# Designs tried in a protein design chat: VH-VL binders against Indole-3-glycerol phosphate synthase (trpC). Part 8

Target 1, 261 residues: Indole-3-glycerol phosphate synthase (trpC), of Aeropyrum pernix (q9y8t7)
Amino acid sequence: MRDSFLQKAIASAKDRTSLLEEIAGNCSPKPGRPSLSSSIREWVYRVGGAVIAEYKRCSPSAGAISTLDPVSYVQATRDASAAYSVLTEPNWFCGSIELIPYFARYKPVLAKDFIVSETQIRIAACMGASAALLIMEALTPRELQELAAAASRYGVEVLVETPDASHAVEASRLAPGSIIGVNSRDLKTLRVDYEAMLREVSKAREQLPGEVILVAESGIDSPDKALKAFKAGAQAILVGTAFMKNPQLREKILAELLQIP

## First folded at step 1 (VH-VL)

Design u6 (framework fv_ustekinumab)
Fold by ESMFold2-Fast, scan of step 1:
Structure u6 (fold): chain C 261 residues (1-261), chain A 124 residues (1-124), chain B 107 residues (1-107)
Amino acid sequence: as target 1 above (261 residues)
Amino acid sequence: EVQLVQSGAEVKKPGESLKISCKGSGYSFTDYWLGWVRQMPGKGLDWIGIIDPSDSYTRYSPSFQGQVTMSVDKSITTAYLQWNSLKASDTAMYYCARGGYYGSGSYLEWFDPWGQGTLVTVSS
Amino acid sequence: DIQMTQSPSSLSASVGDRVTITCRASQSISSYLAWYQQKPEKAPKSLIYAASSLQSGVPSRFSGSGSGTDFTLTISSLQPEDFATYYCQQYNSYPLTFGQGTKLEIK
């Protein structure tokens, strides 16, 4: 079963879609948006791994994470980040769609929200996003396929977030060409579980075609944990809370990657 | 040759402390997880826990959490299993065994190789 | 926790026989299952991992199959050195769990 928070977030996203239509009208995706997947592949080629730095001011589990403003965050993180993940969910993550244009000036942007409608994808692309998050647990298989197809029509890449390897394989079949993320939770507590994520990343890498980009998304708060995620088979890691608290952590991760041949 | 060599048999009284060892050789010690498995006399295999030697992160079976401590010393490629106060019910063969390899995209917990085992006897 | 049940608990067989041991998981474990052989007074030896992958150095008469909840270990032509206890183990979820064992005895 889905947790009650996820269901509330989905309901909120549906309500917000009407407001998004009102403010954005009939906008068209911004041309010239850089590819998220291309950036990840370039960083993997150069140093063996890519970092997606997440700008997230608050979350349900952590409350207020950081008061660091977007300008200071970009200055601290741009040189070693392949992309930015930008929260656009306002009620629980203190996000805003208006943040996308700022981050898009510097790196490909992944719009991070509870996306349940084609409209959310279109408007994120209008603001400059290169990719949109689709949460496997929030969508039926048909909804996933339809939203991935809509993203393709808008020239938006998708990152499908999955809880485990079995869903990662299914997501890749349902939405070919998508980037696949693993964000594992303890089944009893519903909290993110770094060790479960590592295990599921390893399982997913063995089953997915080599060209599919795999992203590790749970509990990375040290260079050692980042290196283990890459060794487990992830091409990229997505780091939120740790970077908001210590943006310089990204430099330490890059330094560790450069030490290995 | 990859091998795990465990410390010798122990005979203890209830209430005594004990620390047994498992020394790895012939491989990169920090690239593999290490597990501990108990086998009571005449019984099957019972998983105790696993440890990542690179950072000493541990996962215990719920039935062993708080009853025993796993640790490692990377400088001598040795893992340890420790009791603060032994009980007669701790009488068993204890095995260490190597887990899967990170470098291939695998950190999966099937075990190969296994140590030869350490017999622990706790009696009054 | 995932419960692993082996069947039979013991069986008697003769050299040259085809022997099949089964292992059932209480919930799906995909193919994340290993098989071990344990001889008296010895440590377990890895035979099979990922349900069907033969461990290096293990004779080809051993094979594994299955996925999801039902798994089998087969010995195609039993040899004298194969009389032992066999265990399955899932590594899909924590805690890791073993089957109760199947003791293979001389008939």
Scores: ipSAE 0.000, ipTM 0.430, lowest interface PAE 16.0, mean pLDDT 85

Design u7 (framework fv_ustekinumab)
Fold by ESMFold2-Fast, scan of step 1:
Structure u7 (fold): chain C 261 residues (1-261), chain A 121 residues (1-121), chain B 107 residues (1-107)
Amino acid sequence: as target 1 above (261 residues)
Amino acid sequence: EVQLVQSGAEVKKPGESLKISCKGSGYSFTDYWLGWVRQMPGKGLDWIGIIDPSDSYTRYSPSFQGQVTMSVDKSITTAYLQWNSLKASDTAMYYCARTYYDILTGYFDYWGQGTLVTVSS
Amino acid sequence: DIQMTQSPSSLSASVGDRVTITCRASQSISSYLAWYQQKPEKAPKSLIYAASSLQSGVPSRFSGSGSGTDFTLTISSLQPEDFATYYCQQYNSYPLTFGQGTKLEIK
């Protein structure tokens, strides 16, 4: 099944990259950016799992999620978050690259966008991002390898988002050292599929080397769903819509996590 | 190049069945979904439903659920809208229009020329 | 259901005028708004998607703006071929809903 949205998003990203090159000139990655992987490992060591809190004002499937401002969001989520995922895609996710510096003051930032160029990675790092999202389904294998190599040159970590365990294994092979995410969608409705994600996370954990960080990304909107994702083998979860609607949910997840020795 | 060509005008009596068609050309038929939109004489646009040609998955507007049936025959790149029993209130122009599977699903980038359906005694 | 309300329902303008048409959603639809042009006895033609992105082949005098609940279609310098009915449409949630239309008439 061809995902025509990815084609539109990729075309838009290429156009935005040309504008970013003109505006940002020859900027250099911001020094002192904390490691995303180190933060995740520290939280796993301390409490058994890490939360990547996503600041996402809107999305295609959910529409407008929340008008909660970045200051209020950080105030509500900082204490229990290992990292922030920040949408920089403006057309469908209401994102902005200008958001990165604010979140980067507090936690490692994952720049979340349809990344198709080295320039997008460099500029995210200039703004303070510690990591960049690469979407397996949006890239050819060669493009994935080239962008991962470019990220490494800029001191930017990579989270490769995959739809299933098979792609997770291939992504890890093509981009060694990357954090691997599983984000599953129902084929017919194209909506996130939490149960499919759990099965694929479990399969991916069995096949991936133990040192590879695995992130669960689909449909986590309760403490129970978060705990099941960790039990399936994910070291981190990425939570967007639920935290935008109820940032206090992160406190409940942390409280439950601390109860399971 | 992208074209959606609809069947010709129909004049029917209440209670009769009808099946109108929309033939796609100039693009990969199964790579896009198709929607149907009604426009009553002198009125605005009213969404009927969308169908995925690759597996015949359908989503209807609640106001049209059970009143019409959408279907496709991908071997001849054609979508259909069907009534089992027409009513006078079905008198309208019916458009088919192409849309995307995912995030842009519901945005109609190319439209057929329309099929006028007149139902009167 | 999300109700889409256009303003005005009709307006008169002259060639060369700047024309603005507004569309309001009963709840936030982010940027999932399209604009269509329909000339008498013709099928609608797509103009704008994602609130502000021009459909391929549409003249640059057309532009869209807005997010959330309030949206605007602007024609910077009206041409004779622009006299038509314009519809906004949300595609944020099902059922898909259209505005009632704005008829743009020659003055």
Scores: ipSAE 0.000, ipTM 0.407, lowest interface PAE 16.9, mean pLDDT 86

Design u8 (from u5 with heavy chain E99L S100R D101Y Y102E G103D D104S Y105S E106G G107Y W108Y F109L P111Y; framework fv_ustekinumab)
Fold by ESMFold2-Fast, scan of step 1:
Structure u8 (fold): chain C 261 residues (1-261), chain A 122 residues (1-122), chain B 107 residues (1-107)
Amino acid sequence: as target 1 above (261 residues)
Amino acid sequence: EVQLVQSGAEVKKPGESLKISCKGSGYSFTDYWLGWVRQMPGKGLDWIGIIDPSDSYTRYSPSFQGQVTMSVDKSITTAYLQWNSLKASDTAMYYCARLRYEDSSGYYLDYWGQGTLVTVSS
Amino acid sequence: DIQMTQSPSSLSASVGDRVTITCRASQSISSYLAWYQQKPEKAPKSLIYAASSLQSGVPSRFSGSGSGTDFTLTISSLQPEDFATYYCQQYNSYPLTFGQGTKLEIK
């Protein structure tokens, strides 16, 4: 279940925060990190949409997803990716903060974790991350505001993940200047719901200021689904498991993206 | 050790009611969804639906909506599948299974109960 | 609903043979496919999830491959205990749907 898993992930992240304090105590955000939002806008200008390619080795409860190493993944994806999403959560996603420097050589990096402390944001920036994920469902409104403010102080952009349009609007008000993601699930099955995500992206696009970048995050596993997400109003899509498992899907989605006027 | 233990075989007549059970042990019962699967004699597997033990929410396959009722009693870590009026066409093996979360896409079935054979005749 | 079709419906093989079973989805399911083994009068057992990830405790002679719409289960060197019915199942969209099954029999 989402709620029970989310609570365990949050508790784990809070415990990890105390361990990260020693590492993060003297580090400063790496200078010269490329902007995630600028890269997305550049790709939208050139080809009509942007791809955030996610590197993750495993997922909650399921075990291993990928046999691809980071070098092979970058080689296959960098030419048409606006950014990399890199998992740093170690217990369920087999992530590591140590992966960030490699990906950051090539593209802006979104640090993907259950972020509950500014220490997590700071150390990600020290490693080279340009942006950090904040999950609206994992945070209170006050926590979201405080973490977004901390990110700003470190020169780290924020992508706020939301379940629907109303939360997207709220997140944009609570964290002005953030990138907004829509990751829709059926409320009861907790299963990714691509059609619901399309509806919520369309509704969010109508309500959000035009300058706010909208990212579609649910169930994109074909070129047609990617094109529909862009047409619904998303400037970027975030694609994880599908790219890790299927090199042909990567090539086909990237080819379709290049055809968008 | 994760275990799902189902109730014993049932022999019923058309029109009778029936409630079969699936008891979970060896894991946090409310942290995993349960699915029900039908297998008619000599046939393949048919998806019935899911139940969330934490709030008793159910989602049925369209073909089973209104045919059967899923429920749960989390105080005894037990899920149920119930018919108000059995039909001969309900004759089948019924499995409960635990759904394991796969990131971003839903659930696969990682542990299965041993099955409950339901026979409805005449 | 996503329709899952397995081929062949039945297959005869000898111990030591390399066996291949295929599964086709009516629309793309990415890699969200599981394989189950069912022996006579027993519950199904999970073999593979995410198209190619081997379930803990399952022998290494079993492997899965494929993505999108076409998937394959391979047994590299068939053992006596492998004679069973095999099912694929997509979990990319609701409702969950199974293939019709492939019965693996002794030649």
Scores: ipSAE 0.000, ipTM 0.402, lowest interface PAE 16.6, mean pLDDT 85

Design u9 (framework fv_ustekinumab)
Fold by ESMFold2-Fast, scan of step 1:
Structure u9 (fold): chain C 261 residues (1-261), chain A 121 residues (1-121), chain B 107 residues (1-107)
Amino acid sequence: as target 1 above (261 residues)
Amino acid sequence: EVQLVQSGAEVKKPGESLKISCKGSGYSFTNYWLGWVRQMPGKGLDWIGIIYPGDSYTRYSPSFQGQVTMSVDKSITTAYLQWNSLKASDTAMYYCARVEYSSSWDYFDYWGQGTLVTVSS
Amino acid sequence: DIQMTQSPSSLSASVGDRVTITCRASQDISNYLAWYQQKPEKAPKSLIYAASTLQSGVPSRFSGSGSGTDFTLTISSLQPEDFATYYCQQYDNLPYTFGQGTKLEIK
């Protein structure tokens, strides 16, 4: 917890957990949730790569990204996506846990939030999420292990987001069976760094067992950048802002991604 | 240009209901959070809460939770602050303000002119 | 809740003076601090955010500094229109909290 924004987001998430408990009570995970990993593996088998399409209405760095409603977004992305990443963080990303059921009708849902409690994981599963994001930089090693174990008890898959290859390897050891994401940023500006992500994905692929799914998460806004991420060793890419901002670019990227071997 | 225009001054008796308004213009209303701040006569600023107009999600200060209700009407780019039963202690100037949301700040960048609410017998 | 304390509660100054107002947080808030100016019978106006970043349109004689728990607002050469009450606000965590205000009066 070096990042003061991360500390602020974590504190907010702890506060929100109490409200979630009041709203959801002792709910149980929704049965019949599709597997995120199985969907990714199917898309890799059929077309050589998988797309996790992120529904993100705003973010700290971009402000308000799009007024596009969930129905319109699903209609535009469903045929080319393996899964949806759905922001449930309300304060900086304009997310809501109530968005999960909309997307879960169509594809496996990754609940994307600053997850610090097993209650957040359980409630996401109650809403229909197949997987939950755990941020390596937001958690101690013990917290990561405990939250991954809790997710397993609820039948929730985990995507562990890491900044580089060494953390990716550590995350895979701490949370066996997890999907591993690489989301690199420039150390001076804290902005997403596509080239750093490519290098770290390639290094992580060399070190991780072949069965571990690797996801590239930084700065993918063109078919060429997506292709290079797959060639570096990622089985899936996570695309957010590019898909939200420009319908023509979104359609072009998705059409060309379907043709990538 | 960005403007927040609030409804006019109100004079009420204890126990009465009240709904005051804040109309936004010159920006994408549903893309910014909107906050409410109270200032009692001769006193400082107290944060009431914030609302995201896009889906009406609210966060209240613990001191105001259950005392007031925030809402929005997107079709007329207007936010509301409502009391079911006013008390003399509700006498204050009420400001609405837009919240600039970015990785370095959650500050109030543009303010309405204020609505004076006077509650007396 | 994070408590914000301003010092002094009031001060008197003359046009042309260098004025310094301080704000203290009860815990580390990094640089998540804003300063507002409120003139009599007017709404507050944003001056500074992120402890030191000047709001667009605010005169360069205003500056902010500090990090952690101790923050300062400085007016390098006081003008007649600067006589007002100044508030600091932390936005590191909810609930947002304001200082009690510093009233700047003509000497």
Scores: ipSAE 0.000, ipTM 0.414, lowest interface PAE 16.4, mean pLDDT 85

Design z10 (framework fv_zagotenemab)
Fold by ESMFold2-Fast, scan of step 1:
Structure z10 (fold): chain C 261 residues (1-261), chain A 123 residues (1-123), chain B 112 residues (1-112)
Amino acid sequence: as target 1 above (261 residues)
Amino acid sequence: EVQLVQSGAEVKKPGESLKISCKGSGYSFTSYWIEWVRQMPGKGLEWMGEIYPGDSDTKYEKNFKGQVTISADKSISTAYLQWSSLKASDTAMYYCARRDEYSGYDLGYFDYWGQGTLVTVSS
Amino acid sequence: EIVLTQSPGTLSLSPGERATLSCRSSQSLVHSNQNTYLHWYQQKPGQAPRLLIYKVSNRFSGIPDRFSGSGSGTDFTLTISRLEPEDFAVYYCSQSTHVPYTFGGGTKVEIK
């Protein structure tokens, strides 16, 4: 059952998709895009965990987060990040598809949006994205399968965002080979519940095959919270608001990761 | 077709209890907040509070907290506004309305309204 | 609490004329997500209010093109380009950027 905000976000995404179809014509996915999953696995091998750094200028819950420009953000985060999550949703998250090419020069890019159409995935790939977000709660099982198959045809990896372990298991079954994200939030308030996320990540890790990458999403605003997410079984964490507001946090998380044997 | 249908007019004495209703149809009742708005005779609109029917989470404007109780029964897609003891100052038209955007962002607009329930409290 | 001040209180016009209704807020209505949550409602005598315009300038489903909204920050306008007989009503602006949600005092558009 979708809430009214999600319904409006989906409707907006469909309208934006129509515009993108007209503008893009017959664009082809950019060749040579680096793998998101390979980058995560390399960072896990080297330091015990991976950071997906999210460039997000605003959000409904936090409002205007930062006026930090992409160049400054990359300078501050490149050496500590396995990948960039780039918001392309313009109405609530101040995103833009045009940001993808810049970030893609440095790291694999996860296109973060309310994706409801194969066209959104194709355009993201044309701009240089390595992966696209699929929100399980926004899609029917059939839509999830069809969009994951479409992503595969464009050489785009998928990160399926789920609210709990049972959905994580189902998502992995419906879209084999996908990266699985856990973002346990109160659906009414839309606020992230960090403790619930830790419990659900731990449960999902026990149930999923070892080769499935788990990403802990949102609510991470300290090195201690990052370490607990990795200890719970996540291979990667996705950090947005905290990095945009506090550049020093980036260095502290990296320092903690470098000390993990 | 989205529709909110409210219960009929009420005439009560001070000190009596009252419960009025707002029944939703044509949409997922548990997915939208229901708003309550008061309009005193000859005056403008005043927000009283809201309820999320999916779990009965409520919010009240400060002046109405403790004066009324907002509730919902999701099994019959109905929200309620209740007084334990009415006062003459409660005489007003009461509207329910649906809030389109999700309450977690404190965003949105009242897209569909009930027809109103006139409550008259007199000695 | 955000105070919305509507002016004029009463606007006396003839059918066919242009109506311009003002709404000013005591504080900026720009949300931190850069959207502005100011809306306009119409209420005819004996009827429930109905949504006309949401988020400054978006017409709600079924609302005629003669209704338009504009403005930014703290100053907003509802324009009815050519009044029809059914447009004589009370108009309320409302904000949902800040809680509690608040309404303006209303502008009555009446026949001259």
Scores: ipSAE 0.000, ipTM 0.410, lowest interface PAE 14.8, mean pLDDT 85

Design z2 (framework fv_zagotenemab)
Fold by ESMFold2-Fast, scan of step 1:
Structure z2 (fold): chain C 261 residues (1-261), chain A 122 residues (1-122), chain B 112 residues (1-112)
Amino acid sequence: as target 1 above (261 residues)
Amino acid sequence: EVQLVQSGAEVKKPGESLKISCKGSGYSFTSYWIEWVRQMPGKGLEWMGEIYPGDSDTKYEKNFKGQVTISADKSISTAYLQWSSLKASDTAMYYCAREGYYDSSGYYFDYWGQGTLVTVSS
Amino acid sequence: EIVLTQSPGTLSLSPGERATLSCRSSQSLVHSNQNTYLHWYQQKPGQAPRLLIYKVSNRFSGIPDRFSGSGSGTDFTLTISRLEPEDFAVYYCSQSTHVPYTFGGGTKVEIK
């Protein structure tokens, strides 16, 4: 059977892993990395929700998103963000592992890539990442368990991205202690589907233990949509394209949260 | 709005070369396979092959391998189907279509170009 | 390669009638990931094919509910519950479980 986009991304990640091994050898995770989950819980306690701001220069669905540099992005987003999601995938998302150290100075960093090897997790941690993305749909159950265990050995937290509530429940079982993300896409267009994500977040919240952090990841481009995601049961939202194009959206979301009793 | 727009009809003589195009818009061109399908006059559909524009990986149905070349230029979101030497038996309607993307559910041809009629006669 | 056999070759029916189209595969179309990649396309004269049903039974966006797909393994059916004038067309089944992707020979639904 031929390779899908996901299989192409996985193959690319395996090739890049060989390059990372050559460059970084057996580096050790950077000490003193702040916890992603702790930051999320602190923001939820203080204002009722956390924002993970994603620095993403391009994507398959949007092409080139913004020329906004990392320094300008951090200055615009630091005070309203619990964490940064930093793309390290270079072929489709214009990412780079070299971006992590800068963002890590200010907030916990989620390394966002197609992670298929322990080496990717270790090197992200060497660069200063606090957490790594594992995509449920890209991994077998065994691979998910093995990579989550490897992350734990490196002191790296895991955010498991899932398409729906049933996968969210399974991911939590396979990788206990992980943060769980819901990123729903329309099967016709493969574009993010905000309404589907809301339904699946609500279903996942009902089924997951209360201590499991749930992150909503699809189609949040306004304060109203952010508030609905929090009300559906998400503790955090992950926002990429909208923040890259409209930096002031972060402040508007925070302002709305502060007005809730 | 997802669209695939193909080049115009061609009338050629046997032995001539030809390159037809399929331009994608309204989506990420490098994230979807582009399929090529032939329909001979009065006949059904035949899958010829495909290309992933992101890295130019190609797959061919065995009877078309060596007979045609599939390529893509991602800088202008365009895929190509090319013959070095046309035969009268290449007379057909040629369609491009989009297939697949992120996950294992996307292996169907959801959007099609309007077709390019190629007539090869002496 | 996978051979898809469609039957009948031609259905001559009137508007309002039910159409049942068959597609049989030479081998199972169940992928190792447990999905079945059998799809149905509609082609009207002078037009490009249009996706109707994907993965056996899922209606594509904008397709009326009178179209439905069913089946498993090697035997598949497309049903049009009440033919409308615009439904008179050629219908193709297709599989993408195995490379090379293949199409059936088509079933022409024509007006009586």
Scores: ipSAE 0.005, ipTM 0.498, lowest interface PAE 10.8, mean pLDDT 86

Design z3 (framework fv_zagotenemab)
Fold by ESMFold2-Fast, scan of step 1:
Structure z3 (fold): chain C 261 residues (1-261), chain A 121 residues (1-121), chain B 112 residues (1-112)
Amino acid sequence: as target 1 above (261 residues)
Amino acid sequence: EVQLVQSGAEVKKPGESLKISCKGSGYSFTSYWIEWVRQMPGKGLEWMGEIYPGDSDTKYEKNFKGQVTISADKSISTAYLQWSSLKASDTAMYYCARGDYDYEGFAMDYWGQGTLVTVSS
Amino acid sequence: EIVLTQSPGTLSLSPGERATLSCRSSQSLVHSNQNTYLHWYQQKPGQAPRLLIYKVSNRFSGIPDRFSGSGSGTDFTLTISRLEPEDFAVYYCSQSTHVPYTFGGGTKVEIK
């Protein structure tokens, strides 16, 4: 077996950070960024769940997902989305930091990348991001605490992505006030696993304080799967590939939510 | 869309050299292994070897080591399988496929269409 | 090298019937990381192989639910619950737990 994809992505992110520091200098977070957590809570209050729509043109496992441009994507997803997750990783996910300002005009933006430095968080905020992804498995406990603290200093919210309930609980303890995501992988394949995600979301909800926002991230490609994730205890779902292939899916999810008591 | 496109069919004489290609598109070419698989007429599949294009690391099944050379040019997202001197016994369909080691040895998930190599006098 | 023995060599069935294909390995395919790297491929005449099942029981993208894989250690099964006309093909098991990777000899599922 070779070094894991995660280790290669981390090494690439460190190199990209050096270039970003050279270019961006001392930029300051853009003022007036809307809150990701507030938007999620508002959607949960009004309809029982929130959707974070992910703009992702490609991934290593799927290759090219869609040629849909940002304008068309926003037109198709805006009315039923609480937030946008925007890939800024360029080598494997066809992302770009320059996409953030466009999406930030409409909704809170979660900058999705392999974040290993305070500089990445600051620059995302300079571009207009409201929140940044921290991947539990990519960071030591100390690194997670330090990056979460740095995000707080820049007024950037954090979504900590975890593989299971025990890590979700630990992440919430290490980074209080963070939004917690569950992106479960099959332990035997390391592939995303919807059924495992449902089990782990349910376990995490039982253990986390009620005020902690829980996001389900794995394998949601239908309204029924979205509803089951909300019923398991998630306040929000993060949907990538399914929305890139069928952006209209988000309207169907909203319609289903509005029909329950 | 992940796609592997192989070079066209070849008809060669014993002793001639040959280099066939496999071009990847729609994914990060340097992040996945390229597998080479042989299928002799009327027979099953045989793994020949693999290459990781990011650093050109190669592994061969022992019976193919020294018989063929596997290489890659990451600047054009293309892997190669090469013979210095073909034998009639090299007549076969040759497939390339994508192997996913970064996700712990995932199977050969996408395959090229195959290149038929015929070696006869 | 790991030897994968598939049985039967040929399976003659009619559409609508259940197909059960066996693959037996010469040694355990459980990796030290506890994963089992046993996969199933389908090959139709004139076509490249297609991944059906990876790591024993996981269906690859787009594969119908009539295909299922099971087994552990050295004994593995591919089941097609209800054969469709397009399912008549040769099926290969393969392992990637140990280098060199190996394929079974194939089971031809042919129309009766």
Scores: ipSAE 0.000, ipTM 0.399, lowest interface PAE 14.0, mean pLDDT 85

